# Ledger of designs, part 14: VH-VL binders against B box and SPRY domain-containing protein (Bspry)

Target 1, 197 residues: B box and SPRY domain-containing protein (Bspry), of Mus musculus (Mouse) (q80yw5r259to455)
Amino acid sequence: SPLLTQLWAASVLGSLSGVEEVLIDERTVSPLLHLSEDRRTLTFIAKKSKVCSDEPERFDHWPNALAATAFQTGLHAWIVNVKHSCAYKVGVASDQLPRKGSGNDCRLGHNAFSWVFSRYDQEFCFSHNGYHEPLPLLRCPAQLGMLLDLQAGELVFYEPASGTVLHIHRASFPQVLFPVFAVADQLISIVRGPLAT
Key: E = the ipSAE of ESMFold2; O = the ipSAE of OpenDDE; V2 = 0.75 times the mean of E and O plus 0.25 times the DockQ between their complexes.

## First folded at step 7 (VH-VL; framework fv_tezepelumab)

Design b4 (from a46 with heavy chain D54R Y101W W104Y; at its last look DockQ between E and O 0.80; V2 from the best seeds 0.00; counts 0 for: pae E 5.7 > 2)
Fold by ESMFold2, look of step 7:
Structure b4 (fold): chain C 197 residues (1-197), chain A 121 residues (1-121), chain B 108 residues (1-108)
Amino acid sequence: as target 1 above (197 residues)
Amino acid sequence: QMQLVESGGGVVQPGRSLRLSCAASGFTFSDYYMHWVRQAPGKGLEWVAYISYRGSNKHYADSVKGRFTITRDNSKNTLNLQMNSLRAEDTAVYYCARGLWDFYSGAFDIWGQGTMVTVSS
Amino acid sequence: SYVLTQPPSVSVAPGQTARITCGGNNIGSKSVHWYQQKPGQAPVLVVYDDSDRPSWIPERFSGSNSGNTATLTISRGEAGDEADYYCQVWDRSSYHVVFGGGTKLTVL
């Protein structure tokens, strides 16, 4: 139910006040991306960087990155500033998401290990396991909020400025989930935690 | 096993229209940006147009903009090129090509064999 | 619009290394792709993202890209390498794909 979910989302945001925000795990960042010093901004550099360290956890083909934070239980929320990008994916992935190769098993939304809200120009989708559900948004969001309720088995995408729910996905999620990101145009930034102005 | 096959080429008078088709097989067509690339006899490759996964975003070379329309039908695994107001300079072999990667990729990993379009008086 | 410049031809002796250049303003900031086209055939991707190869392309084919020049290098040139070679980029600002004019490689 959309109304109940909106009320639940507002309640969850209030409950999570003061929670440390999500930071990107530098060891996972694709060579197609530059990670800012504060670990919140991923910039698409349009060319594979040869200076990235060869970490086992690093995505080597798709412009992906994972957060360092794992979610196992409870309610979690984070916000991504997407104002400057017309090509991105944001959501959650299991710890089983492969890191190496050009196959669909590393391509966010095209496998059973990832659940993402995606944008390509004016095309918005929710994607999981190769299923792409079109989302007919009237406006391009400047910020994208995510709420994960592991008890209810719900992943909610919302617009923070209006409180509008953009999509709800119900699933039996894996035990361990990480925030996951992909950028193929300009940049996206994780919004700082509650201590930011 | 992955294959692209163009059709619809032929000889046509200037100012007339043609419609090219490209049949895809052996891969999930809706997962890829698709392109048209042409090559005039004895000349180099010239990119013509591309189309996004669902067909909502289209881009054209300046030489064909306003005259050509790229479309796709994901239910039939087909890419199309409607070519209006044809000129002698449009005489070429027309290839369809699959984009290798996401938005930033212009690389083409699968090409068709091409179909010849001749525009002559 | 963005322009890529290639020499019209390159000749090498059999067994020697061929280098085919692709010039463009600040091409080092772009991902460069290379295609081989033999007479009467469709183009074939041989190098992408400056230096990566499809798995069926031999290691003799390599690429580099910096400054204003990208280079396709073919080590130990063979008669079977005779073809036209095209460089290509995608230009983010125009959303256009751009090809170089092509280079005919002759092994003699």
Scores: ipSAE 0.167, ipTM 0.691, lowest interface PAE 5.7, mean pLDDT 87
Fold by OpenDDE, look of step 7:
Structure b4 (fold): chain C 197 residues (1-197), chain A 121 residues (1-121), chain B 108 residues (1-108)
Amino acid sequence: as target 1 above (197 residues)
Amino acid sequence: QMQLVESGGGVVQPGRSLRLSCAASGFTFSDYYMHWVRQAPGKGLEWVAYISYRGSNKHYADSVKGRFTITRDNSKNTLNLQMNSLRAEDTAVYYCARGLWDFYSGAFDIWGQGTMVTVSS
Amino acid sequence: SYVLTQPPSVSVAPGQTARITCGGNNIGSKSVHWYQQKPGQAPVLVVYDDSDRPSWIPERFSGSNSGNTATLTISRGEAGDEADYYCQVWDRSSYHVVFGGGTKLTVL
């Protein structure tokens, strides 16, 4: 597939060219998370902040956050540094993902509106709509790359350092998708795109 | 109706082994961490062990580490506790409990009725 | 090991407010959960994540947590509230679940 070719090229060249600048939407950030000033790093605080504003866009229970920019067409690529965290979810979510509540409706990977790569300690899986596909990884990835081809209907998770494809999911994605994140240990950080200075 | 039902309790001599089982129904078993909690007669609650969604992660209380083994069979919706080298102090009602817990929080929202284990000479 | 400390007993008159404390080092940084246990029964979750309440639990039950003390508050105490109450946390450093010693609530 074109995605695999591009992934191979990117891994061989060691280039971040084509990696998009993804920033977190501060309005969506769970009270369990701290967002860095540059809007790239989510830190788990293990205690709900009492000073968080109450916006309708904000997750109120799960340690989730959405990117500020939606993807509606084309090919998209971003990378998340996850080396410091043993508990996280990364992937995409539709704009239909509910924000409020403790149910599976808002739990990433447990609803029809999110597609995520999940780590908890030594367990890795791809999760969507309550189905959890185990990923027998030999080692913990320090970084996770995502490739989303909306036209082809493909979401690829890969390890940027090795170019190893970790999982490919094919589906008819909705028109609007956001990069989505969850972290419940330490921090994760979006790798800066080439245009960011 | 969500339910947990323990079985396998009984009276055993010190040094012997016993296997407890917990049958889950009414919910997606594989979506939850599962726990064993015990309570000695007239005493408080003591956490024993938990197991992750697919069983890749297990943790034990120091009091049972090396002697007890927690396992699960998601295809059968069962949680098990293999108890070896039993001691008198292991005498307790053993509860299985569902963790209302992802990777950041852990409460127990569903409990079984418990099964009594008595270790005596 | 992380330790939770509860008073062994608390007494309250009917209609009055009962407060059961749970002490722990910097417990305010942890999520505290509370269970009610009546004689011969399994524990029942009454408060979770410090102050959240299951929908089937009366509003009379509330929780708070700050500093080194978490508190379960039972307003308008009833005879039916007489039970043992346990606080509980998860200790990330040891991966252990920790219960308090329990508090016997007596409604006079």
Scores: ipSAE 0.069, ipTM 0.685, lowest interface PAE 4.5, mean pLDDT 90
ESMFold2 (binder alone), look of step 7: mean pLDDT 93; pTM 0.957

## First folded at step 8 (VH-VL; framework fv_tezepelumab)

Design c1 (from b1 with heavy chain N57K, light chain K30E; at its last look DockQ between E and O 0.56; V2 from the best seeds 0.00; counts 0 for: pae E 8.2 > 2)
Fold by OpenDDE, look of step 8:
Structure c1 (fold): chain C 197 residues (1-197), chain A 121 residues (1-121), chain B 108 residues (1-108)
Amino acid sequence: as target 1 above (197 residues)
Amino acid sequence: QMQLVESGGGVVQPGRSLRLSCAASGFTFSDYYMHWVRQAPGKGLEWVAYISYSGSKKHYADSVKGRFTITRDNSKNTLNLQMNSLRAEDTAVYYCARGLYDFWSGAFDIWGQGTMVTVSS
Amino acid sequence: SYVLTQPPSVSVAPGQTARITCGGNNIGSEYVHWYQQKPGQAPVLVVYDDSDRPSWIPERFSGSNSGNTATLTISRGEAGDEADYYCQVWDRSSYHVVFGGGTKLTVL
């Protein structure tokens, strides 16, 4: 797999030159979340804020947010700092993911439109379409890396510090995918990276 | 129709064990945290335990911790409660309930009709 | 442990508005859920996340939560509303689910 080769190369070189700068689309941010000014940090606020604009793109119930940039082709990589959160979801979602409502259709990992690595306390799993595959992690990752190969149809979750692959998902992904995030405890933050080339 | 059906209740002596089961239908069972809630005769509702959707996380009320074990089989859409070292104060109707949300909200939107457990000498 | 306090009973005349309170320390920072239980029946969720309502629950049922008190409001009370009502929260600090003691609503 080209993805695995690149991951190996990154681990050997001690850096991943292909890490992209991912920013959150503020229009999608749930009223349960606070977005930092630099558009990289999502903080869970437990109760819905009334101080939010009403855009059709905004999640109105689940603590979700989408990245501003969509992926349509190629190989993509980004990293999220999850050290401070015991409840989060990170991964990708299609543009078909509904935004409004309290149903599972908007709940990450519980619909056909999202593929996420999920943590809740000591429970780790990969979730897609309501199927939750437990991941027997030996330790909690401080950072979570995502590699997405749209041509190969592979989504890889790995621990950047060690280069350890945590999970590989293979599927025929839709044409348009967004990095997606959810947090229900403390905060998560997208690691700053160079612009995608 | 979404439904939960409890079974396994009965009359037992103190110190004995009993296993309750809850059969789920009409929804994707693995999507939800599941709970046991009990109600002593003429008393209020008391939460007993919950289990995460994968079964990896379990939590218990202090009153049953160390004696009760909650499990689930997603392939069979079944929730179970193993009750050991039963006490008189464990006498109650036991309900299985579906959690509306996982770690965000603990509301229960679907309830079974309950199964009665009586612990008596 | 976290404690929720409800009045043991509330009475209301038909057509009038019933209010059932649920007290808890800084309960306004938590989501409160409400259940109706009629004799011999399982509880039914009537309000969740403070003020949201299942689609099958009449609009007469509403909820609010602020400060140290959550309130279930039942407008235009009917005889069929006579039941026990329980408030409930999930205590994230202890990972415990906590119920109030319940309130018996009588429609006179």
Scores: ipSAE 0.366, ipTM 0.782, lowest interface PAE 2.6, mean pLDDT 91
Fold by ESMFold2, look of step 8:
Structure c1 (fold): chain C 197 residues (1-197), chain A 121 residues (1-121), chain B 108 residues (1-108)
Amino acid sequence: as target 1 above (197 residues)
Amino acid sequence: QMQLVESGGGVVQPGRSLRLSCAASGFTFSDYYMHWVRQAPGKGLEWVAYISYSGSKKHYADSVKGRFTITRDNSKNTLNLQMNSLRAEDTAVYYCARGLYDFWSGAFDIWGQGTMVTVSS
Amino acid sequence: SYVLTQPPSVSVAPGQTARITCGGNNIGSEYVHWYQQKPGQAPVLVVYDDSDRPSWIPERFSGSNSGNTATLTISRGEAGDEADYYCQVWDRSSYHVVFGGGTKLTVL
C-alpha cells in the first residue's frame, strides 16, 4: 500500500524526520493522570480524586487525554514511548468523543468516536466501536509509531526501531481527528518531534 | 435480552472436582471482564475470581487460589470455573457476573441466577 | 486484605429516608458500588461509582462517598425496598474485589 512504501522510505531516510510535535491538551486530562510540564508525559496516579474540574473538556472517569493537535487533511505521524507501561491505549478520536461519565461512549475503542491500539499486560488489540482485533505481537514495543493518512483513509501502527507494521486500519474517518491517549499503569510519553523549538 | 446462565452445580464430596459453566447472550462477550461471585447459604457475597477480555489475565480470592481455574471461550460466549480439591467451605450459590468496566473499576451490572454447589460427606 | 463494614440491619418507617453506610479505611479514594438482593434472587446493581445509577433504577436511590464512609440513600422508603444491600469496591493493589457484609433493610 502507499503508506507501507512511505513508512519504509521514512525509516531508511530518518526515523524522526516526519514526526509532528504533538502536545497534550491540559484541559482534557483526566484527574487520574498527571501531566508533565512539557505536556508530553502522562503518568497514572492509581488513587482517584473526588475533586472534579470545572473544565467541560476534561475526561472525568476514564484515564484519558487528548492532544491539542488536530488533524484535518493529509498525512501525519507521531510516536509514543510506551516502554514503561503495561496498560495503555493510543490512537485517534474525533472531536465528538464525550468527556463525562462512566459509559462506553467515553471508553476508548468501545465507541464510534475512537480508534486505538491497546495493551493490557501481554494482550495487544486494535479496538474501534466495541470490536477488538487481537494483535499477535512477538515482543512488547518500546515505542509505538502512528501514521494517519486522511486522504487514503488509513491508520497505521508500527514499531519505529524495526520498521515493522503492527496493524493497518482502513476506514472513512471524520474530517477532524486528535491523537488520544489512555494510561492505567505507570507512564507514556510523546516523542519530541521536529517542530519542538 | 442480556443474559448470563450458570450450569454445572451439584452435590459432591470433599476433595473432588466440579466444573461450572456460564453462557452469555445479548451482548458482545469479548468486551467485558467476567467474574465468579459466590454466596454461602445465609451469608454474604464473596468474590471468587475474574478473567480479562482475552483470558490472559486472571485473579483469584485467596480462599480458592491454586484450587480453582477460571477460563473463557469468546468464540462460544462461555465463562468456566474448574473447581478442584473442593472443601465444605466452598458450599455456595455461584454467580456469573459481568464487569461493567475494565480492571480499574469493578461494578457488576449483569448477574446470572446462580447454580448451587454443595460439598458434603 | 481490605475490609468493608456495614451495619447488620437498618429499619425505617414507610415514606422515610433510609441510609445504609459502608465503612472502609480511606474508602473515599475508591469507587463504591451498591447491590440490592431480595430472597432467592440474584443481586441487582442500584448505584455504581459512588453516585451513578443505572437508567432503570429510580431516582430515590442515591449514593455518596467521602473520607472513610460511603452511604446508600433510599428516599421515600417503600415495602418493595426491603432487601439485603451490599457495598463493593475493587482493591486495585491486590486485584481483589471486596464486598461488605450486607445490611438488611426493613420497612416497618
Scores: ipSAE 0.017, ipTM 0.578, lowest interface PAE 8.2, mean pLDDT 85
ESMFold2 (binder alone), look of step 8: mean pLDDT 92; pTM 0.951

Design c2 (from b1 with heavy chain F103Y; at its last look DockQ between E and O 0.77; V2 from the best seeds 0.00; counts 0 for: pae E 5.3 > 2)
Fold by OpenDDE, look of step 8:
Structure c2 (fold): chain C 197 residues (1-197), chain A 121 residues (1-121), chain B 108 residues (1-108)
Amino acid sequence: as target 1 above (197 residues)
Amino acid sequence: QMQLVESGGGVVQPGRSLRLSCAASGFTFSDYYMHWVRQAPGKGLEWVAYISYSGSNKHYADSVKGRFTITRDNSKNTLNLQMNSLRAEDTAVYYCARGLYDYWSGAFDIWGQGTMVTVSS
Amino acid sequence: SYVLTQPPSVSVAPGQTARITCGGNNIGSKYVHWYQQKPGQAPVLVVYDDSDRPSWIPERFSGSNSGNTATLTISRGEAGDEADYYCQVWDRSSYHVVFGGGTKLTVL
């Protein structure tokens, strides 16, 4: 797999030169979330904020947010700092993911439009279409890396510090995917990376 | 129709064990945290335990901790409650309930009709 | 442990508005849920997340939550509303679900 090769190369070199700068689309941010000024940190708010604009792109119920930039082709990599959160979801979602509503159709990992690594306290899972595959992690990752190969149809979750692959999902992904995020405890933050080349 | 159906209730002596089961239908069982809630005769509702979708996380009320074990089998759409070292104060109708949200709200939107457990000498 | 306090009973005349309170320390920072239980029946969710209502629950049922008190409001009370009502929260700090003691609503 090209992804595995690159991951290996990154681990050997100690850095991923292909890590992309991912920013959150403020228009999609749920009223349960606060977005930092630099558009990288999502903080969970226990109660829905009443101070939010009403855009059709905005999630109105679940604590979700999408990245501003969609992926359509190629190999993509980004990293999220999840050290401070015991409840989060990170991964990818198609542009078909509904934004409005309290149903599972908008809930990450509970529909056909999202593929996410999920943590809830001590539980780690890969979630897609309502199926939750437990991941027997030995420790909580401080950072979570995502590798997406749209041509190969592979999504890899790994721990950047160790280079350990946590999960590999293979599927025929739709043409348009977004990095997607959810947090229901404290905060998660996208690691700053160089601009995608 | 979304439904939960409890079974396994009965009359037992103190110190004995009993296993309750809850059969879920009409929804994707693995999508939800599941709970046990009990109600002693003429008393209020008391939360007993909950279990995460995969079963990796379990939490119990202090009153049952160390004696009760909550489990689930997603392949069979079943929730279970193993009750050991039963006491008279464990006498109650036991309900299984679906959690509406996990790690957010904690509401129960679907309830079974309950199964009666009586612990008596 | 976190504690929710309800009045043991509330009475209302038909057509009048019933209000059932649920007290808790800084309960306004938590989502409060309400259940109706009629004799011999399982509880039914009537209000969740402070003020949201299941689609099958009449609009007569509403909820609010602020400060140290959550309130279930039942407008235009009917005989069929006579039941026990329980408030409930999830306590994140202890990972416990907590119920109030319940309130018996009588429609006289």
Scores: ipSAE 0.399, ipTM 0.793, lowest interface PAE 2.0, mean pLDDT 91
Fold by ESMFold2, look of step 8:
Structure c2 (fold): chain C 197 residues (1-197), chain A 121 residues (1-121), chain B 108 residues (1-108)
Amino acid sequence: as target 1 above (197 residues)
Amino acid sequence: QMQLVESGGGVVQPGRSLRLSCAASGFTFSDYYMHWVRQAPGKGLEWVAYISYSGSNKHYADSVKGRFTITRDNSKNTLNLQMNSLRAEDTAVYYCARGLYDYWSGAFDIWGQGTMVTVSS
Amino acid sequence: SYVLTQPPSVSVAPGQTARITCGGNNIGSKYVHWYQQKPGQAPVLVVYDDSDRPSWIPERFSGSNSGNTATLTISRGEAGDEADYYCQVWDRSSYHVVFGGGTKLTVL
């Protein structure tokens, strides 16, 4: 139920002892994105930067980036401020996610290597492996929280302000996952951890 | 082989309706934004509408807004265009086209051969 | 709304280089795509993202885009290149796709 889901999310978040410190790996950042000095804000440039280095880890077509931190076991949480963007994807990806090309192999949610909550205008979806599950949200969230339990095989998307669970995905995840991001409008920002005041 | 095949064109009187269909094969249809593009005889290309891969976001050219409705059925790999209140200026070949990307930098990499719509009394 | 302007025609001698322009306000900030259309046929994508080619398009097709002008360049023009050519962008402000008016290329 919605009430039970809200109580579950609050209990799980409390047992996590707050939100983890997540920073973007600059080497992965698409030339369509600008990364802030503090490594937390991705801004969509709308056209590839000509001066961006061509690292092997860098996404070269889709406006993607990965976090530097890999999760291998246990329970993890992070929050993204999405207030200013009407086009983004956030979630997790395996280290096998390809970086180069315009194909679906690098397009978040359209391959077996990525699991994302997405927004395009007023549409919200959870996407994995080309399956796009619509999420009928009544309001656009200002922040999105993610909870990843690699042992239980659960990925939870929630709204931190209300504690409302927006979606739960259960799967056998690869042992190594990274937070993953895409921005196609304005900007998104990783909220500083921990969740403490 | 990737293919788009339009159908449903014909000759209709002004003010009538017509429904176009586009059957997709050879690729995962639900992964792509889809477009309708038209071309009046002897004239250039005019974008008509597009629809997001889930079907929830739709955008229309000003010339057809309020009269045309784009839809898709991902279970049948079908794109549709319902055309109401047809006018003589809607006379064109109508192409179904696959968007290469999401909406922000889209190119049309796969086109159908088109279906002719003629609106005349 | 956003407008793309193309010359209605361009002529070149066989073996010479054709340049087809696409004008738009600050078009250099947008990705420009180019299509070739031969009589009675559907358009075919020849250049996308300003300067990239599909793998089946010959290297003599190239593109550039800066400031207010994008250009499709066809080196060593052939009779088989005679066609109409259209530029296209997506406009973020309107969420509309916009085509240029088309350019008829004639190879003498």
Scores: ipSAE 0.196, ipTM 0.702, lowest interface PAE 5.3, mean pLDDT 87
ESMFold2 (binder alone), look of step 8: mean pLDDT 93; pTM 0.957

Design c3 (from b1 with heavy chain Y53W; at its last look DockQ between E and O 0.70; V2 from the best seeds 0.00; counts 0 for: pae E 6.5 > 2)
Fold by OpenDDE, look of step 8:
Structure c3 (fold): chain C 197 residues (1-197), chain A 121 residues (1-121), chain B 108 residues (1-108)
Amino acid sequence: as target 1 above (197 residues)
Amino acid sequence: QMQLVESGGGVVQPGRSLRLSCAASGFTFSDYYMHWVRQAPGKGLEWVAYISWSGSNKHYADSVKGRFTITRDNSKNTLNLQMNSLRAEDTAVYYCARGLYDFWSGAFDIWGQGTMVTVSS
Amino acid sequence: SYVLTQPPSVSVAPGQTARITCGGNNIGSKYVHWYQQKPGQAPVLVVYDDSDRPSWIPERFSGSNSGNTATLTISRGEAGDEADYYCQVWDRSSYHVVFGGGTKLTVL
């Protein structure tokens, strides 16, 4: 893919206010996930935890979680450390994403309400609305950066270490988006941002 | 209605090749891992292979590894199984099945009716 | 390779409860799925993720899984329940799907 050979210009990234501090909304965390105390690390649990509070916001089947803060306008950037996981999804989801159920309507990338970079073993894809576009990555990224431009209607996945763009998705996004996460192997962690927007 | 329909079964001699196909309908085919499962006459179920959403990941049972190839065409909603160097022990009804695949589960909620493959001299 | 062990046969009287076991090393750490297969038919999923049930499957069918044993329970057994039953798991370590040997349930 031509996108894989493209690098981010330092000036473009420098124009950002910085990598945002994204925290997980503990109320949304699936019973298949453990959330760290600092609300940044999601660890996959092989069996659903029986110790899980029942909130309407909580995913009850898929190993999903949403960030606490919604994006409604502007440019947003965050990074996730995915080095330790061979099964994860990261991206954005609208507030219309259903939380309850085992159907595809709640499965990230399999509905119209989520846009995610997906890894399952050696398979990398961009997934939206049940369409899975393979991404021919040469190596597994240790970290994934997300850049969301709501005005431009662009979601960019890149490798922070190299600045390599992995995928660009253009769409008319809904007014409210959340960083969204799923992990089905080991753990993923949101990188602490130096500056909060 | 969600449905899987296998085809391509028949009688072949050992060493020959056969290609099975499975046509999917009634659901978004690309959303699911797909599997082949076989059952020898009077025997139990034996998993053969699975293929990921895009087809990038494939895994096979040891009994068929190196001889069988699983493929899919999402544009045509089809799953295929190329069977080479067939052996008598490959004789079975071959089912295609939709997998509710993830890294913690993996049930087969939809099955075809199967196609019979007979390998005999 | 991961192995699932089922009894070859189980018998139950009509109206009684049938229990079919599936043994595996630390199977309680895996999700177990169960299939019913009647003669000349394809398998049908009856229990998945240890204890969940498809909406079209009667409540008489239930499942449990702990330790080294998963169990399919069929309450109020009927003649129509007579079939072969298979347990199944996905083995993450080998990337293999594994079936049990199957259990023939007879309703006498």
Scores: ipSAE 0.656, ipTM 0.863, lowest interface PAE 1.1, mean pLDDT 93
Fold by ESMFold2, look of step 8:
Structure c3 (fold): chain C 197 residues (1-197), chain A 121 residues (1-121), chain B 108 residues (1-108)
Amino acid sequence: as target 1 above (197 residues)
Amino acid sequence: QMQLVESGGGVVQPGRSLRLSCAASGFTFSDYYMHWVRQAPGKGLEWVAYISWSGSNKHYADSVKGRFTITRDNSKNTLNLQMNSLRAEDTAVYYCARGLYDFWSGAFDIWGQGTMVTVSS
Amino acid sequence: SYVLTQPPSVSVAPGQTARITCGGNNIGSKYVHWYQQKPGQAPVLVVYDDSDRPSWIPERFSGSNSGNTATLTISRGEAGDEADYYCQVWDRSSYHVVFGGGTKLTVL
């Protein structure tokens, strides 16, 4: 139920040793995105940047980016400010996510390598492997929290301000996961963790 | 092979309605944005409408907004265009087209053969 | 709304290079796509995202886009290239798709 899920989230988040510092790996950033100097803000520029280096790790078609930190064990949490974007995806991807090409293999949520909460205008979904679960949100979240429990095989999307759980996905995740992002409108920003104080 | 096939065209009087259908095959229909594009006889291409992969987001050209409704049925792999209050200016071949990416791109990599709509008499 | 302008016609001799332009205000900030339409047929995508080509389209077809002009280039023009060519963008401000008026390519 929503009430039991909220109590669970409050208990778990209250027991975590702070929200982790997550920074974008600039080597992965699509040429359709501008990365801020502090490595936390991705801005959609709608057309490929001329100045992007050709890195093996760089997404070259989809407006994707990965975080630098890999998760292999334990509990992890991070928050993204999504208030200014009506088109984005946030979640986790395996180290096997391809970087090059226009195919679905690099399109977040349309392959076996990525698990994302997606927004397109007023439409919200959780997506994995080409399967899209509509999420019946009545209002757009300003911030989106992710909680990854690799022991339980659980990825939780929640609204930090209210503690409301928006979606829970349970799966047997691959060994290595990275926070992953896509932006197709305006910008999103990773919220600074307590250890960045 | 990936294919789009339009149907439902015909001759109608001004002010009447028609419903166009587009049958998709050879690809996962629910992964793609879908579009209607029309072409008046001897004229260029004009975009009409698009619909998101889930069907929840729809956009229309100003010339048809409020009169046309785009829908899709992902269980039947069909795209539809309900055309109300038809005008002579709506006379065209209507194409169904698959959007290559999300709405920011708009490129169309697969087109149907088109169905003719004639509004006269 | 956003407008794309194409010349109504372009002529080239066989074996020569054809260039078809697509004008638009700050079109260099947009991705431009190009379609070929032969008489009695549906359009087919020949160039997308300014300069990318579907795998079934010959390398003789190429594209560029900067400033206020995008260009479709067809090198070593052949009789089989005779068609109407349309440029197209997606306009972020209106969420609309816009086509150019079309260019008839004739190979003399």
Scores: ipSAE 0.070, ipTM 0.665, lowest interface PAE 6.5, mean pLDDT 87
ESMFold2 (binder alone), look of step 8: mean pLDDT 93; pTM 0.952

